VHH binders against o26223. Designs and how they scored, part 54

Target 1, 191 residues: o26223
Amino acid sequence: MKLLWTSQHIKVTVHIDGKVSKMDVLEAIKTRRSIRKYQDREVPEELIDKILDAAMCGPSAVDERPWHFIVVRNREMLEKIPEVHPYGAMVKDAPVAIIVCCDSSLEKIPGFWVQDCSIASQNILLAAHSLGLGAVWTGVYPLEDRVEGIRRLFSIPEHVIPFSVIPLGYPAENPGTRDLFDPDRIHLEKW

## First folded at step 21 (VHH)

Design AA2
Fold by OpenDDE, fold request of step 23:
Structure AA2 (fold): chain B 191 residues (1-191), chain A 121 residues (1-121)
Amino acid sequence: as target 1 above (191 residues)
Amino acid sequence: EVQLVESGGGLVQPGGSLRLSCAASGFTFSNYDMAWYRQAPGKGRELVAYISSGDFEDYADSVKGRFTISRDNAKNTLYLQMNSLRPEDTAVYYCARGEHESYIDYSFDYWGQGTLVTVSS
């Protein structure tokens, strides 16, 4: 039985009308793309709240939940981020950015905060996409210059580690869909 | 097979202009981010300009205001307009196909053979 994987073209009908069509989780995961170009349009606070709620719903090591979030809307600050973050040029064009940080004082098991903040960051990306926004993960940790740059710029305490900068906005680009399923990466019972 | 072929390099005087082209084939050009890199003698390869599939542009600080990256999807061609050229712009310039989903920096999986740009009086 040849499982004809009919590539169901998930028509992401972006209903432009104000009704946030609830994208299912699999659709969000499969159709999410990094967005680096944004419309000249503000993101409602309600959407940011939903995104942050999602960011805090992921698991963490021993449920330590070490994450903090800096929400940046100030244009001057957004414009300064690229000065300390190479490859963060798109941040200056975004209406808002979320900086994901780890409070090391909340860490219970050393080193797992990276996974924790990664989970939070990915949830931000997925939530944003599901809400009709575009976002991109711009890596900060573990690049020392970026970590220190963001720290200084936002007066982040020494015990708090900036992890990622995620600009968000209504997308002004539409990257093509991708199919990255690779059966060769799947091993049954043994390698 | 993915192929990137650069052209337009040459000798130019300081303050002059050149336009580089990169002919792309073997893939759906319009779906990919593209970039220009350069490598000067004795130096590492550095990003010059980036353009997303959606025409987001980014530039190295050293070329901002002087260089412009653009693309013609109908022609499967990437361009780099270089104005106000300086001796320090002397390098082999490479076209590269981007990996869109990198979260650290711009990443590229295919490169051209390069075209030499020499800025000299």
Scores: ipSAE 0.752, ipTM 0.886, lowest interface PAE 0.6, mean pLDDT 93
Fold by ESMFold2, fold request of step 23:
Structure AA2 (fold): chain B 191 residues (1-191), chain A 121 residues (1-121)
Amino acid sequence: as target 1 above (191 residues)
Amino acid sequence: EVQLVESGGGLVQPGGSLRLSCAASGFTFSNYDMAWYRQAPGKGRELVAYISSGDFEDYADSVKGRFTISRDNAKNTLYLQMNSLRPEDTAVYYCARGEHESYIDYSFDYWGQGTLVTVSS
């Protein structure tokens, strides 16, 4: 695994299974699936760093970048998440989870932070997939019981809004891909 | 054509056991998440148990420790083993196929016709 930086360009090359390889972006988008079963295998900190770097590369409304990320590896905390987050049952079996949050004090234009955090969340999923990991986005916002439960569990202050919980790990399932293209959703020149 | 056909329902005494089956056809069964739902008389449907393509399992609180979801990919069949049955488990039980992707709750695109389970003394 390596991250290469230059003064003029950023080029990212990742190692998968001990070999240098390139994953096509369209292939990553089309083959990424929600993974809810993980190997009993730690995820190196270096991969989490790469994923969060990718999360922060997304656009945001007027470049406000309102996102914060909580990285959870503590077993007891991971096991408590399902107690307040019913869609997060698989988190207890994950080696790590990322909580995507909005810091409302960073908003430059009100009302766009949901889009901003959604972009960061999807980038986490794609980056994890490209690094050979599986992940799933489990929604927190706008479900008030989930928001308050996660906020309490992780001591998240009132001006910070937990948006999503994303468990991830080396995948122990392969749900395959689907043909989802629907030409009836495409409108040329007008509706 | 996707088909889900439940069987194994019946009348059972409280404390008894029953095993439901769901025969699936018309899709690659092993690639899909599956679930059991139930609908009690006069009520809406509720999720009972969920199983992912790789055998991750999740259960409603009301059935944890009593019910077990499982799948046999060679037979294209989903199962629900129900133990320690209670009168409040009385419902029509439905097999459901998971939708492609959802980020807020499990979601489903096909349901079977259901099989009736009655728990009564």
Scores: ipSAE 0.710, ipTM 0.875, lowest interface PAE 1.2, mean pLDDT 90
Fold by ESMFold2, fold request of step 23:
Structure AA2 (fold): chain B 191 residues (1-191), chain A 121 residues (1-121)
Amino acid sequence: as target 1 above (191 residues)
Amino acid sequence: EVQLVESGGGLVQPGGSLRLSCAASGFTFSNYDMAWYRQAPGKGRELVAYISSGDFEDYADSVKGRFTISRDNAKNTLYLQMNSLRPEDTAVYYCARGEHESYIDYSFDYWGQGTLVTVSS
């Protein structure tokens, strides 16, 4: 087991020749890619639990935590998602998908739930990646036809808004990474 | 410079077949998702077929079962095999390179000049 120092804020434990590793947070952010091809391999419940724990660690407006998650493993249901989500074709091939929803009855300040659910959705992507899984965020809100289609398919009540569908599994593709840093987007002191 | 050059278009009769090619250069081809789009006269561009870097494929409903997208990363070439062609497949076909990331649709940052496919008797 080797102990690696990263930025002095995080001790990262890496098991050389081991089955367990922890990915540095900056590495996870820079190397995460949308994965649309998955191995025929189940994702253990324990990993889904870790991913959803991470999703719920995000901040929310005045700590309202408006998110709910539907975990979908049923093949018939996964195969139906592309019927109502035109860019969710890969969901039928995923071993599992997570639907991120807002329960509007939990809003403490109206109009911030999109940010809240976006934070949870991105945390799902990063956590999955750090655990050796691949995932892709397939947007639902604010596209009205997708919102209604997903709500109907999963019997989501009127006050709950489906935000995103995130299929995930062990990756069967490697699209690589890109350097997208753009200094022109950075403004010092003023615009 | 990124270049995408389509070829293989032409005039065919209904029921016929064509194979389109797109020669790619100026970027690491195997690192990118790719797609074919088409634009019929008087219509907007529509997605025909999509292929990820790992060969995940998606197709427009109108072409499922008739068209096959594929790629040869060693030759930096994208293909579209079009079978059972119909008059409504008449369009200019464009090769497109996928953007880095999008969460609501397949999206693209570079397009070829297009190759014309005409299906008529």
Scores: ipSAE 0.689, ipTM 0.864, lowest interface PAE 1.3, mean pLDDT 90
Fold by OpenDDE, fold request of step 23:
Structure AA2 (fold): chain B 191 residues (1-191), chain A 121 residues (1-121)
Amino acid sequence: as target 1 above (191 residues)
Amino acid sequence: EVQLVESGGGLVQPGGSLRLSCAASGFTFSNYDMAWYRQAPGKGRELVAYISSGDFEDYADSVKGRFTISRDNAKNTLYLQMNSLRPEDTAVYYCARGEHESYIDYSFDYWGQGTLVTVSS
């Protein structure tokens, strides 16, 4: 019996109108896509605050919470990011970017900061999506050239490690649907 | 089966123009990011141009202002308009299908066989 999973096309009606539509967490997770094209529209500070709040709500190793966030709105700085991040071209088109960083002095257990900052970064993406924004995770760590490029550009101290750059804006693209569920990746009780 | 077939390559003089095409089949073309890569003799493969399913475009610095990536979803075809060609543009050009959700760089899962572009006097 081939269970025909009718992929119900969840029409994410992105209400272009300023009304923050409430999105449930499962919907946010399932419908989120990387957005690399943005409208020429400013993102309100209130939304950034909500996103950052969400970024800080995730778990971390022994609750070390090593993350810091640089909020970048300056056009000149946004335009410079692609110079040190070859695949960050979309950042110059975004009204705002968040740089997620790790303060190594806050680490309690070495090495778990990658997971911690990943959780924070993912929460940023989900929160942005739930608020009607588009975002994309552009990886910095562990690519040394990008790490040092971002470090120099933003005068980040040596004990702080830039982890990701996440441009944000109202989406100007609608990526196609995807089917990611793979039952072959699920093992019951044993491999 | 996913197929990408490049065409339009050839010999051109410096300053000349070419238009490459990539015919896509075996998937919903409009839902995928696409890109052009090139590989010059003795060099590695490099990104030339990227276009998302939503028409975000990105270019290598070396081709900015000279090359234009575009797509016709109705024809399942990707294009690369190459103007002001230079000898250093000589390479095999490849079409690639994108993996949209990479968080590091542009990623691709299928490639064409390539088409040779030679820029020479």
Scores: ipSAE 0.754, ipTM 0.886, lowest interface PAE 0.6, mean pLDDT 93
Fold by OpenDDE, look of step 21:
Structure AA2 (fold): chain B 191 residues (1-191), chain A 121 residues (1-121)
Amino acid sequence: as target 1 above (191 residues)
Amino acid sequence: EVQLVESGGGLVQPGGSLRLSCAASGFTFSNYDMAWYRQAPGKGRELVAYISSGDFEDYADSVKGRFTISRDNAKNTLYLQMNSLRPEDTAVYYCARGEHESYIDYSFDYWGQGTLVTVSS
């Protein structure tokens, strides 16, 4: 077992056999941060599979499950993503990225696919974090230039809508913890 | 109280160099992403350079290869090295602190008062 320490003393436990210590769901939610700096280290396929499994476990409108996932490891393609995504510069440095898409032909009720793909995207982030990886949600939809850029780049058919690009890797930064609780946003019984 | 104080601005000839500094206080500097923005006369505020807590860097296309953002966490200071300055780089330059999370762009919640950079013959 190898302990990785960030400059901010976040402990990441990596086992020699490639297994990472798991964290509970509340811990994952509370400690997750956007990570834009990655180690020069490949992400095992097993971890990607677990992340994608998690991505598909969320609810969807009338169980429509409209999501598709493009797993990108090709360096040339990763390096091209920033050309069409102005805030996706970190993607070129990631060992892998997941593009979350919606197949509109699977949509049963119009409009809910955004929620479905959001749930899938968030589950990717949480799963990645719980597995000792860092990730960041780079929004694509509904920005037309980004949508069409990603569509063109990956030859995505017209009925499929790219939603988010999520680079992943072993984290090389530690942005610390967040305190985002705001009691003023909580209303009892009525507004 | 969060404070950001820029310095290092001034008059410089085209092709010259300047180094801007931003002194940060009132928060754990090392935990935050930081950025430089600029606002030219009659124009909107635009991102110049971004640096994450882990020193991931990103730049506006207009300054790539000429400007370098860096940070010294021990000194709570953000820097912008500006080389090969051009008249179009003339602007007030602002230091900014990153917000907790954003998934569409770089977002910032605190700004300095700015420092003027004038590039002119």
Scores: ipSAE 0.617, ipTM 0.833, lowest interface PAE 0.8, mean pLDDT 92
Fold by ESMFold2, look of step 21:
Structure AA2 (fold): chain B 191 residues (1-191), chain A 121 residues (1-121)
Amino acid sequence: as target 1 above (191 residues)
Amino acid sequence: EVQLVESGGGLVQPGGSLRLSCAASGFTFSNYDMAWYRQAPGKGRELVAYISSGDFEDYADSVKGRFTISRDNAKNTLYLQMNSLRPEDTAVYYCARGEHESYIDYSFDYWGQGTLVTVSS
């Protein structure tokens, strides 16, 4: 029982504006896994709202916030995503997916939108996990066929770039955690 | 000491069937995603079928409807049922264990030594 009795690591429940955190943030980061199997159960709109709120809390280059989100619940549309996204087979079985997009007209400094949308995408994954949902990031940009396919499927205009498709739902699998820490990746003072 | 040992390969006529097995040891099998890869002579390795720890399945287009991946967590064994075999299915088939998070393609960290499947008259 090492983690239960050590005094060196504590978890603190913090009441911020009347909200109680259910999961320590470091625990959430370490235990989040890509989930590709979902229960046949709807995800309430309220949870999607919380996830998108979290997505928009990330920093962006000069606060440009170039992101837009398409929430997809329509079964026919979800079933078509695998036709244009080879890594998106699980989307057809998800109750909902979020498409993270960049509106290039919102860019204030060219080229940083990829980092901006990556931050939003990772926040979606962590927020979903903290709410008891499972999700997976299925990459779209910069794979040209995937970008074109998703843009056409969802009528996304040319100045808006689909970045990622994130199916999510209540998980029907538990792949466990992995110990990925590698000290050889850490360089002190210089390379 | 991760070990993946494939078996069940052999010579079969077109239209025939084979069932491949992969005996896994050295890790908690039920926690891992698993896959079958194949490598035909003169070609690179390609993903044939994928199964997640929760039994989500995905297949290469060339084998959909003909091949079925499955797992038996009690026996630590991965299977590939191959039906309606064609000469182009001739390849060495490899068992693979999923390890790393990837957002572009499935990713794997251990492979078996392979089992040869030959489909010819």
Scores: ipSAE 0.622, ipTM 0.841, lowest interface PAE 1.3, mean pLDDT 90

